VH-VL binders against Vacuolar protein sorting-associated protein 28 homolog 1 (VPS28-1). Designs and how they scored, part 7

Target 1, 209 residues: Vacuolar protein sorting-associated protein 28 homolog 1 (VPS28-1), of Arabidopsis thaliana (Mouse-ear cress) (o65421)
Amino acid sequence: MEVKLWNDKREREMYENFAELYAIIKATEKLEKAYIRDLISPSEYETECQKLIVHFKTLSASLKDMVPNIERFAETYKMDCSAAVYRLVTSGVPATVEHRAAASASTSSSASVVAECVQNFITSMDSLKLNMVAVDQVYPLLSDLSASLNKLSILPPDFEGKIKMKEWLLRLSKMGASDELTEQQARQLHFDLESSYNSFMAALPNAGN

## First folded at step 24 (VH-VL)

Design x5 (from u3 with heavy chain G101N)
Fold by ESMFold2, last read:
Structure x5 (fold): chain C 209 residues (1-209), chain A 121 residues (1-121), chain B 112 residues (1-112)
Amino acid sequence: as target 1 above (209 residues)
Amino acid sequence: QVQLVQSGAEVKKPGASVKVSCKASGYTFRRYGINWVRQAPGQGLEWMGWISALEGYTDYAQKVQGRVTMTADTSTSTAYMDLRSLRSDDTAVYYCARDRNFLPYYGMDVWGQGTTVTVSS
Amino acid sequence: DIVMTQTPLSLSVTPGQPASISCKSSQSLLHSDGKTYLYWYLQKPGQPPQLLIYEVSNRFSGVPDRFSGSGSGTDFTLKISRVEAEDVGIYYCMQSIKLPLTFGQGTKVEIK
């Protein structure tokens, strides 16, 4: 009766992954509280938090069909783990990493942040020229670009590049990972990237533009 | 063939208890949550609670909190709803219904045939 | 608890004519995950309810394309483009944005 044996193994794996998900959320909540209470150094916190985030990402991916929304999971089980849910689901990085990213963004016109933005623009445009149009190829590129633009405080909050990349990320998030942009969508994205890059270069201080 | 088959009709006096069974077949019992919904004669639908078939966690509607116990026996793929201290206004058809997913948020795609519980003095 | 209000409570329709049922919720059914947790069920005479529409507008498997759902936020509509004899029964909307799950009062659809 091979069908029953496969169901038992799948059911055991489901339970084990479910229990581990619960445990990771609880452990992350305790770690966040320990960090706030100064019971753990920032470096120890960051190392352990990153391990929990990596394990969480693997587990949530394995469970995405059964538990498509982790916030709903935590609500249903009345976990009272709001710090963990923010860390694992909303932020995706340790609090120390968030602080460094915020500090880097507030240090406007840093040459390294400007170089990162330029690199991300060029990588995204070059990837489209190479016909990399699958959602799972494009989404990370635009995500990296958006993140680097947000680090630069000299850019206004309504900067063309920030707005357009957010709109594209939203559109891509509603598509399947293996779906591809149409030729028209790819041309529009290339136009939006090129337009945003020109505006970015014009917004740099002392750029001669 | 996905199916939920419930136990037969019950006639009870006020103050008694009733235990309705809901036997699942044709799918992985632990993968999907089970809701219990009742319908008084000529009335609409009232959610009573939900149980995780994986590990037995429950969430009950306030109206029946303290009087209801929901359980799941994974060895027989059977969910149970035990309602105690019955009143005449507990007279209803009781349905078990599978959620389309594990947690109780995604719609009830498979329903049992219903169990009529009549409470009269 | 989220209150679900259906109108009309009863609807008498000539076969082949359209029908429309309104469902209003006391709170938004839009979750932060971008989904709207609104469902429609049909209970035919003598039968348990059956799922028609999930997440506002998606027809469940086997549901004829004459059924359509629409709406957002707190205001939702089920439409039947051409009512058939098999569509007779009581229609319920349901929310699952928050426990407890709550249903509308039901709309009885019958043939003239």
Scores: ipSAE 0.736, ipTM 0.891, lowest interface PAE 0.9, mean pLDDT 89
Fold by OpenDDE, fold request of step 25:
Structure x5 (fold): chain C 209 residues (1-209), chain A 121 residues (1-121), chain B 112 residues (1-112)
Amino acid sequence: as target 1 above (209 residues)
Amino acid sequence: QVQLVQSGAEVKKPGASVKVSCKASGYTFRRYGINWVRQAPGQGLEWMGWISALEGYTDYAQKVQGRVTMTADTSTSTAYMDLRSLRSDDTAVYYCARDRNFLPYYGMDVWGQGTTVTVSS
Amino acid sequence: DIVMTQTPLSLSVTPGQPASISCKSSQSLLHSDGKTYLYWYLQKPGQPPQLLIYEVSNRFSGVPDRFSGSGSGTDFTLKISRVEAEDVGIYYCMQSIKLPLTFGQGTKVEIK
């Protein structure tokens, strides 16, 4: 990406955001390539990939009006990052997660459900980061997340993530649609989502099992 | 141990080109990028650019854009910095430095010993 | 470009006494990943720079515990609890949150 000096503050901000998006895509491409060449361990890969995916989702959501199509963005800037685009846009989960899901499932449905869970976690967390804290904004996201978690038979009914999501849904149901979470509530919800996400990822079986 | 060993001192005329090498050892070369930083006599540090040893991606500082080419030879674990159209103000010690982390850009951890490039008429 | 400003530019310290160097960035070095991309390097006379501190407060391997880094956002500090003769050199702060990577002017530390 060509580095330019901008005279307008908005242009500068746009440039910075584009640069960050560019960097995430490039980093993901490198990570994917390194993984397939065994230059990085599966554990290290998964950790870094998860971070990149989360950051990508957050940033892409904020740039949805300016960058509605990531593929086009990559083409426009001649990034040649097809692996990254697949990982970030198409898959949305680390390769290791895909493999574990495929190994644990008798059908392709489990892998899809795992991806759905991951996507719903990320979407929920990103929404909060974007200060989308109205009940009518948060409730459907958590509802979708709860539903997706319940589709996975490998997660017990008393999985902490399931319990936390149900508790939040119950709390939200007692609020008005136009009500907003307080800053403290939003922070707590984000914390609960993050902890649940980590627990969820840890609960997934290893591909070698 | 991680080590970067650079080529020897160079004396060049204005308009000439110089190619500095940086041989890496003690780690998986393809895993980390290589930065190039120069230091003019009595001056501070100036970042010149970066190359991914894995994919060959490069980013150059605007000041040297168009005159610099960074390459990496994975077969010999050696990074190269080619600077063209040399000027007197290109006189400096040139350093290669490894990325601290696998992913860019996490700073630099290990540095080469430096290569003195003198541009004089 | 992110401008890194160090203060002071020179420091003369009696052996055994503490030293403190400030580094300010023109914009926040806190990344969305939660890390702050501020580095400290020491360049001893006639030597290449060497990494002291990465990401504000983490000592690099082999760095003595008398070195410590602190700060957040745009304000950072490198401290030496007890300066030794071997600590003589030029200290640089560096940011890596955005390209191009940029360094402070350097702080020359000398022994009285």
Scores: ipSAE 0.488, ipTM 0.788, lowest interface PAE 1.2, mean pLDDT 91
Fold by ESMFold2, fold request of step 25:
Structure x5 (fold): chain C 209 residues (1-209), chain A 121 residues (1-121), chain B 112 residues (1-112)
Amino acid sequence: as target 1 above (209 residues)
Amino acid sequence: QVQLVQSGAEVKKPGASVKVSCKASGYTFRRYGINWVRQAPGQGLEWMGWISALEGYTDYAQKVQGRVTMTADTSTSTAYMDLRSLRSDDTAVYYCARDRNFLPYYGMDVWGQGTTVTVSS
Amino acid sequence: DIVMTQTPLSLSVTPGQPASISCKSSQSLLHSDGKTYLYWYLQKPGQPPQLLIYEVSNRFSGVPDRFSGSGSGTDFTLKISRVEAEDVGIYYCMQSIKLPLTFGQGTKVEIK
């Protein structure tokens, strides 16, 4: 009966790995449900979820030939563990980590738009200093600035800079393309840009928050 | 080398049962699933069910649910399909077929020679 | 259950000429894993079915290169570039995106 001792041990390991895979998926589903229902603290959840993910990665790698797709495994055995499958296969990180990454990406996107606004302010003001006062030179600059300010959701809807730039765009649209701003108009525009830039910088959130 | 050899033809009366065997050789029996597929005279192929040779989990076609039992004996590397309460429309050639992998989604690469089951009064 | 529809159901081909078989599924056979679960089998006269093509377009071991599979979603085709006498039989498509596994009605290919 022990004629196939070597084969029996390999087959026992195969069955044990199958059972462990099933158990990890089930445990992850219960952990995800506990987290959603506030039955476990975020820190405890993250620690336990990371342990399950690490074990899953090792086990699924060793079973890759036999079970190349975990979703198909769960479907076959009717496990009804969609949260676990998402966590283990699709996301690969705990929900708490996933949320922090999403928040970080959102902050980086906001910073990129802020940098765009700053560049557009500086370009507009520098152009006026260089006596670029023709409508066809000024209108594109203010249009770009206005567009970038509108992309930045952190600014109040009634932000003075948005209002002022729209007013200037309206004035310029009534002028001919080759018309030039008067010296008085150029000074006023420069003042409005400086005032709007100062208000913009004051409206930005505290660094590191 | 890899082979599935089925039991011989059977003639049964309506209401009886039949148990078809499928002996596997040349591979690790527990590693691959087994499907049962039948073909009525002049008709196409009809999947009847699947069994995991590792732990015995089964999934049966709705048409035969409640009348069929599939088993696997790992000590003899033999799969069985037991079909009960036979009707004349169960007359068919019954095939066992091995999955290309553990689960039933990847195609059937080795087929038994078929077992003719005739149900007549 | 997913219904698999083959056309034509019968095909008579002059030796050396191409043949083409269509298979249409009632639902997409593309799984979220990026694979399409469509298979082709040949049942030669007096023999059990044999696997020809797996996952739409991959020839199984020992299958001549005159056989090719293509398609996506719900529409699939098996082509034989030059039909030979040994190619006669009934061709079946099969889906395995979900259980129960289902087959097309079969396409009988004959030499004329």
Scores: ipSAE 0.752, ipTM 0.905, lowest interface PAE 0.8, mean pLDDT 89
Fold by OpenDDE, last read:
Structure x5 (fold): chain C 209 residues (1-209), chain A 121 residues (1-121), chain B 112 residues (1-112)
Amino acid sequence: as target 1 above (209 residues)
Amino acid sequence: QVQLVQSGAEVKKPGASVKVSCKASGYTFRRYGINWVRQAPGQGLEWMGWISALEGYTDYAQKVQGRVTMTADTSTSTAYMDLRSLRSDDTAVYYCARDRNFLPYYGMDVWGQGTTVTVSS
Amino acid sequence: DIVMTQTPLSLSVTPGQPASISCKSSQSLLHSDGKTYLYWYLQKPGQPPQLLIYEVSNRFSGVPDRFSGSGSGTDFTLKISRVEAEDVGIYYCMQSIKLPLTFGQGTKVEIK
């Protein structure tokens, strides 16, 4: 006998979203533990962790009214995923990023700023990959990124990443909120973000040196 | 080479329990989850559940919920599937299959050879 | 549960000729991460299933290039450009976007 778990479309969607959230948390927990136990490389970890974080942020945002507290959600479903909760809710960046930030930072505040920059870069790039190309979607992300970069004193005012972000913000400001970037524009922006990110990471002190 | 080797065929009476083993080799056992899939004679594939070898997390299909227990022994790189209260409709070939990715629910890539479980009065 | 529907359920093909199998899902298999969680498996006679295609169009290691997967959303296709005798078996599509994982009914491919 097929047990109907939902009575209507809304309930179905809710359950699906909950299942997805549950899956993300569990996956993150597994990933964190795998990393700690050296079952995956730092590179693999970072890549997958970033994906999970982005996915989590997107889903969490959409579920903000239904699931206002992720910790409570985890408790309700007895998930016992403390590492995941920390990573997704508290940290918001991969452990590898935290370590790099800590290694490069002279103060705790600088480490947090580095992490923020990384997060904003990743968020911006991933948003584009998800075809979020409306001006009202892209502009806030770039604005946040630009602001974060400006908080980091180790980056000069003429840092290429800063310049590029400002240029894009200017360009976007001339567009309508509902306008969308063309495929070419989106690709160029992604390229600029990636280039800026690489330059940013290169500008950070290496933990191993 | 990645390989999953399962235990031999089982014949059980209704109401009995069966425990099938799946020994993994050729990879880091703890890194990947193990799925269990069964196939009744002449029928398609039915997913039964999943276990994380790393943490022991499990997810079971509703159809077998309450009757199935999946475990993993990292010391021997062996996964186990225990199915209780056997019924005639549990007669099937049971497969263990490795997750394709170290993250859960990303499909299966390598399968065991299968274990035939026959439930008959 | 997501229902996976394959068509046809059986296919008889002359060696060297192409084959095509359709798989439809009751809901979209596109995930928010941009991936589509559709898999194809082949179960040869007397053997366990083996992975052919993962995430719609990616061939698994060792899978010949005559196998290709395509599709999006809820409609997917497995194609064999030139069917060989070793391709005989039952093909299954599978979704993994949500639990429980579900398979299509299977498509039996035979040689004429």
Scores: ipSAE 0.372, ipTM 0.734, lowest interface PAE 1.4, mean pLDDT 91

Design x6 (from t3 with heavy chain T28P)
Fold by OpenDDE, fold request of step 25:
Structure x6 (fold): chain C 209 residues (1-209), chain A 121 residues (1-121), chain B 112 residues (1-112)
Amino acid sequence: as target 1 above (209 residues)
Amino acid sequence: QVQLVQSGAEVKKPGASVKVSCKASGYPFKRYGINWVRQAPGQGLEWMGWISALEGYTDYAQKVQGRVTMTADTSTSTAYMDLRSLRSDDTAVYYCARDRGFLPYYGMDVWGQGTTVTVSS
Amino acid sequence: DIVMTQTPLSLSVTPGQPASISCKSSQSLLHSDGKTYLYWYLQKPGQPPQLLIYEVSNRFSGVPDRFSGSGSGTDFTLKISRVEAEDVGIYYCMQSIKLPLTFGQGTKVEIK
């Protein structure tokens, strides 16, 4: 094993996140190919794909300043991972979700929105766990989550999760992009996300399965 | 102040090798790529290759492929360009240039002062 | 490789008068990300190149507003509204839509 000399912890973290992003893209490509070849079940594929997508969103957010475009990243490193790029960047949902949406337009649209909400919740929470507490890191994630929640008609306008996300977005909008949440603020946000997520899941049909 | 400082002029014989250094300062070295661009006397600019300072990934122009090696020493924030099997048409001013970003597509915003390499028998 | 063609190759301008340089690429420089990867550099006599314009029309920090870039697809233009003595040098367009990066031949701008 080669020992790399780091100037500071931030550089090390940057490298690790970079390497992980590379790995996620490769893994997604492999998964897509496996699915197409019927080497894995649709259920297994969907589960693993969803995990990769969530992880990707978190990593891509952390590397946004270095890697503003994933396609350009793939081009730079000559990654023959077109399926992964499509899945992670263009689609944002597992192929199984896309297929269901195509087969049943009305019913599948709701399912895709639910999946999007779940993904955005997890991404936001994971981001905080990774100590991504800068405003320019947190704001986009919460914005996406808020937007996703608003797409779901089953949730009333006064859904607690919607209100909390709006409040946080307003708060963050008054801060500088480079400002960071305090430990207390981060904990509160995580708590709000978790509580909102639980309420969200409880509000879904057949949540008991 | 962000700057790139290159090593001094070199005079080499055909078949020899030259190693040019480019010391970076004033910014996080690992966050930006380094390009090497050369300019023959009275000629235009020619891109030679690119290196990511973070992981050391390189991409070389076909014209110098097999003869060039780009490296980055993160401990000293210094990029190196080694060109082997020198010939007369390698005579040029060699520049290192920083990318505006991590990837090589966003333009070069900081340039070294240039290193003159003369290849003559 | 993408070929970049500049016209004219030489330009003599009276101080205070405008100047225009054309750059054409052999293929579109518009990427799927919506950006057009065309850059302009100025190399003053005895100096390394310096960035003037990035992504077709954005002036780099410290670049005077008399410089402007325009264009799309494969056709681009650098304009100097009123040429000054300090603008003397060789101007290069560069594409970065695809590696290898390639430059135009350069346009030498001189003062009459």
Scores: ipSAE 0.855, ipTM 0.950, lowest interface PAE 0.6, mean pLDDT 93
Fold by ESMFold2, fold request of step 25:
Structure x6 (fold): chain C 209 residues (1-209), chain A 121 residues (1-121), chain B 112 residues (1-112)
Amino acid sequence: as target 1 above (209 residues)
Amino acid sequence: QVQLVQSGAEVKKPGASVKVSCKASGYPFKRYGINWVRQAPGQGLEWMGWISALEGYTDYAQKVQGRVTMTADTSTSTAYMDLRSLRSDDTAVYYCARDRGFLPYYGMDVWGQGTTVTVSS
Amino acid sequence: DIVMTQTPLSLSVTPGQPASISCKSSQSLLHSDGKTYLYWYLQKPGQPPQLLIYEVSNRFSGVPDRFSGSGSGTDFTLKISRVEAEDVGIYYCMQSIKLPLTFGQGTKVEIK
């Protein structure tokens, strides 16, 4: 009985995750269309879009071995959700954020760097949620994040995220590669990442109101 | 061991239907898609369609669209292909084949032994 | 539908000699994910097909290293460095960049 119940539960969870992935892609497509049609304010859109992006990243990670490519998934099920696929997979940031980065006094390279920063924040936070707390797992993530933040010239040198990530990189450099963050350290790093991410998003200029 | 075992040979008249079974064993049935491929006598391979063993979504080749139904029974780990309104040019060996992945893009790594379907007046 | 064209359609090889089979697709098989969706199968006499090469050049489990695949875009090649008696059968290329999945017409390999 025990083996049968475990198999049913895991298979049920797999089906539910699969259905949720489909639903998130569809919901994102509708949100993108509502934004283009001015049916939702830019601020409301940005909030909802970010929620969908976060949920998508978590869910796609849990389904990675079955669905390694979301574009192939959408093709197979004939979803016709090109705006959602661009938003969730290619861009990784709300349209308002993307436009705001492009409108700053910098090149298209700046817009690409903003997307890189957001991706690095999300990857770092997701990795901690998955309990990846060994120094050799965490250090590369924070190094990539720090490097991307330094590429974005509109951020001041004393930007909270730059300072905090440099401090964490220094701490990690004094530890052994196979050492793990303590529970307290992992909780603090998660808090610092969230705080820095929120500050980063607030520091982005308007998306050409 | 991973294997697919198909039902036995069938002889049918034009206008009848045939349902071929494909029993899977040795692997988690819901994690891999099932393709159906047929081979007319002396001819090459022709893909007929695919089914997701997880939720039952299907995609059919245009030539058989409207005449074919593919299903999967997860309780018995068995896929089925039901071909209706049979014609003489449906005479072929019908194979079920597991995709290496969940979606039908990664190559067919396990094949059933084939089911000969003969359609004659 | 993507047309897959194999040449030659028949090949007689003395044991121990190399063999080469060409497969051309009517469209590129390179997907935006960086993978090329081209596969090779061998159907030995009286048997179902078996997977030989996946994604252009990767040998499937249990396939001898005398089999190698190469190519890109629309042009692909399967090579057998030294043909053995067990290699006789019909070789098919297949694309999965786009549904419906389509196969080449097949290349019959025989020993002379």
Scores: ipSAE 0.617, ipTM 0.855, lowest interface PAE 1.5, mean pLDDT 89
Fold by OpenDDE, fold request of step 25:
Structure x6 (fold): chain C 209 residues (1-209), chain A 121 residues (1-121), chain B 112 residues (1-112)
Amino acid sequence: as target 1 above (209 residues)
Amino acid sequence: QVQLVQSGAEVKKPGASVKVSCKASGYPFKRYGINWVRQAPGQGLEWMGWISALEGYTDYAQKVQGRVTMTADTSTSTAYMDLRSLRSDDTAVYYCARDRGFLPYYGMDVWGQGTTVTVSS
Amino acid sequence: DIVMTQTPLSLSVTPGQPASISCKSSQSLLHSDGKTYLYWYLQKPGQPPQLLIYEVSNRFSGVPDRFSGSGSGTDFTLKISRVEAEDVGIYYCMQSIKLPLTFGQGTKVEIK
């Protein structure tokens, strides 16, 4: 690009900011590609990416009136920097941070579901211990437990606990709401719940810790 | 007042070149792009290309690619369109038009008065 | 290139009556930024084109409220609620979703 003579300092600054924006996008694209190809460590990537993002935010804000959309900017100049556009505009954080956040969210979600399962197991077992054996008492508890278990992708569809709960729900569905489980049925259900709970806990990744 | 003033009518022979000027006034020249649009007699509008007045980046329509050169002189706030190897079908009124923004996608809000270019043997 | 198709190509209208012009694009003019890049221009006799509507439905400065634009995706309409003598000219739709910019064929509006 030919160096232009500047008649106005403001115009020069505008051009410089424009050029800097262009450079940041290109640099980010290269950095993203390098990271994907394992040419740079995650730590180094994160540091450099963060710097670029911060710089980008400052520049983009200053150029907002001229460049309201970075994607359109990239299109206009045929930059072919989709990774950079995503990183700078859509994500706004380094990939490493994004991935950690996603992992954390997933872990938290899983943890919450696990907690839900545990609670439902305990509630179901305790209810039986308290001789709450009416169908209208037991069915909702098992239904909740079954639903909770199904939320955990780490448990296979043929997880014994899932199967047992489904079987019980089916049995209960054939009974009247005011009907009660016999002592034998209640004992069996409790046994099934306990065994399912144990297998559930064993299936958890952190069960050994 | 924001305005674009174009150079006068041109009569050229086939194979010749024409350079049309478009002087901008009333606004910061570098903040807006310039389009060139032509209109053959009795025909519709045809976009020829775009230039960023800031850095001089250009994008030309394929139909005129290789024959057209757009430039911008920031010192005089003047855009130029040079069309080479003129043919009879290049006979048209040529317009320069300012973009509403810095990028070429936001429409043209100010037009020059047009420059008639006639190509005849 | 995106093809813009206008209908009708000619329209004769009695003053005070409404007019409607259709413009269809061969591709969607909706961009990821949420904007639809469709514009309307009027070229009055002996004059350069002038911007009427930007981004489908926004009247440009100084454009009378009798002009309105509507549409989405690939189908767009320019309406004149009450045609006046000063509205005579050729109307063009234009897309700018991508380069090259392309225009419709134009619709000639005349007064009866």
Scores: ipSAE 0.855, ipTM 0.949, lowest interface PAE 0.6, mean pLDDT 94
Fold by OpenDDE, last read:
Structure x6 (fold): chain C 209 residues (1-209), chain A 121 residues (1-121), chain B 112 residues (1-112)
Amino acid sequence: as target 1 above (209 residues)
Amino acid sequence: QVQLVQSGAEVKKPGASVKVSCKASGYPFKRYGINWVRQAPGQGLEWMGWISALEGYTDYAQKVQGRVTMTADTSTSTAYMDLRSLRSDDTAVYYCARDRGFLPYYGMDVWGQGTTVTVSS
Amino acid sequence: DIVMTQTPLSLSVTPGQPASISCKSSQSLLHSDGKTYLYWYLQKPGQPPQLLIYEVSNRFSGVPDRFSGSGSGTDFTLKISRVEAEDVGIYYCMQSIKLPLTFGQGTKVEIK
């Protein structure tokens, strides 16, 4: 890549985000290969993989207009990173999580449902991070998350994450579509999402947490 | 208005080099790639290569690989195509064309007016 | 490289009559992202090409509704419901499922 002069902060940020995306994909590929080769413990892998996935989701959202498809991005730059693309785009969860989901031998605890939950959590958190705080933006995301959580039978009805999402949905339902969450509300929601996400991950079968 | 304006016609001898410019205006230059497509007299369209205006990454057609260099000057929003070791079959109208997106797969929506390059002894 | 084959290579049409151009690719243009990467361009006499259709069937901005694209996989068609004098030129299909981008031979459309 060439060294470029930047006209403004936005252009620089664009480039940096692009570079970061590239780096995340490469790092994920390396991590996946290391895991397959037993060069890293499952616990370490899961931790690092989860971090990469979270960062990827945040970044990919920011680059959505420029990079609508990550696979095409990888193809363009001849990134031989098929494992990374699968992990980041298709799966959305660490391999260890997929394994645990599969081991449950139940449709309601399938890897796809787990992945859906994870994706919905990340999407919701990222949207807030991007200051998407209008009710008509937040409500559908939380609704999807709530629905996905309910698909997973291993989570009890009184799972804290379920309760919190329902409460938020109720609150949002009393607001106008064009209304926006206050900064305080957005922070609280993000906190609730993050805590729910952590508890969700811990509740998965054979979770090492 | 979004437009691409190319440099003027060139007449070159075999073995020489030509550099065609393509100045972009009316849009964020770095957000879209630039394709180069040539058309020999009475022939169809031939894709030569693509460049990302953001980081300068390039991908060239095999037929011109080793002889072509595409560059982008973000300060002037200008793309360049340098073709070396010219031969008679390089005689063509050369077009720069903007990609509809950042990546080269989404079609070309804005075209330059073309630059005629004639290679003759 | 993906080979794009257009038929016919030339077409003479009476104004007001329909026209149809076929484009076949040597491999599927359907990508895993669900998009089919087939494009149609028109090059009017003395002008650069202009985008008509993107992703098989989407008319580009400003393109009249008499133009329509269809197809899937490896077989694609561009149709002009009522050919007008301004439609004279060479039509090209192009694939972008993978690099290098490749074009059909072109179909010359003339008015009778």
Scores: ipSAE 0.847, ipTM 0.950, lowest interface PAE 0.6, mean pLDDT 93

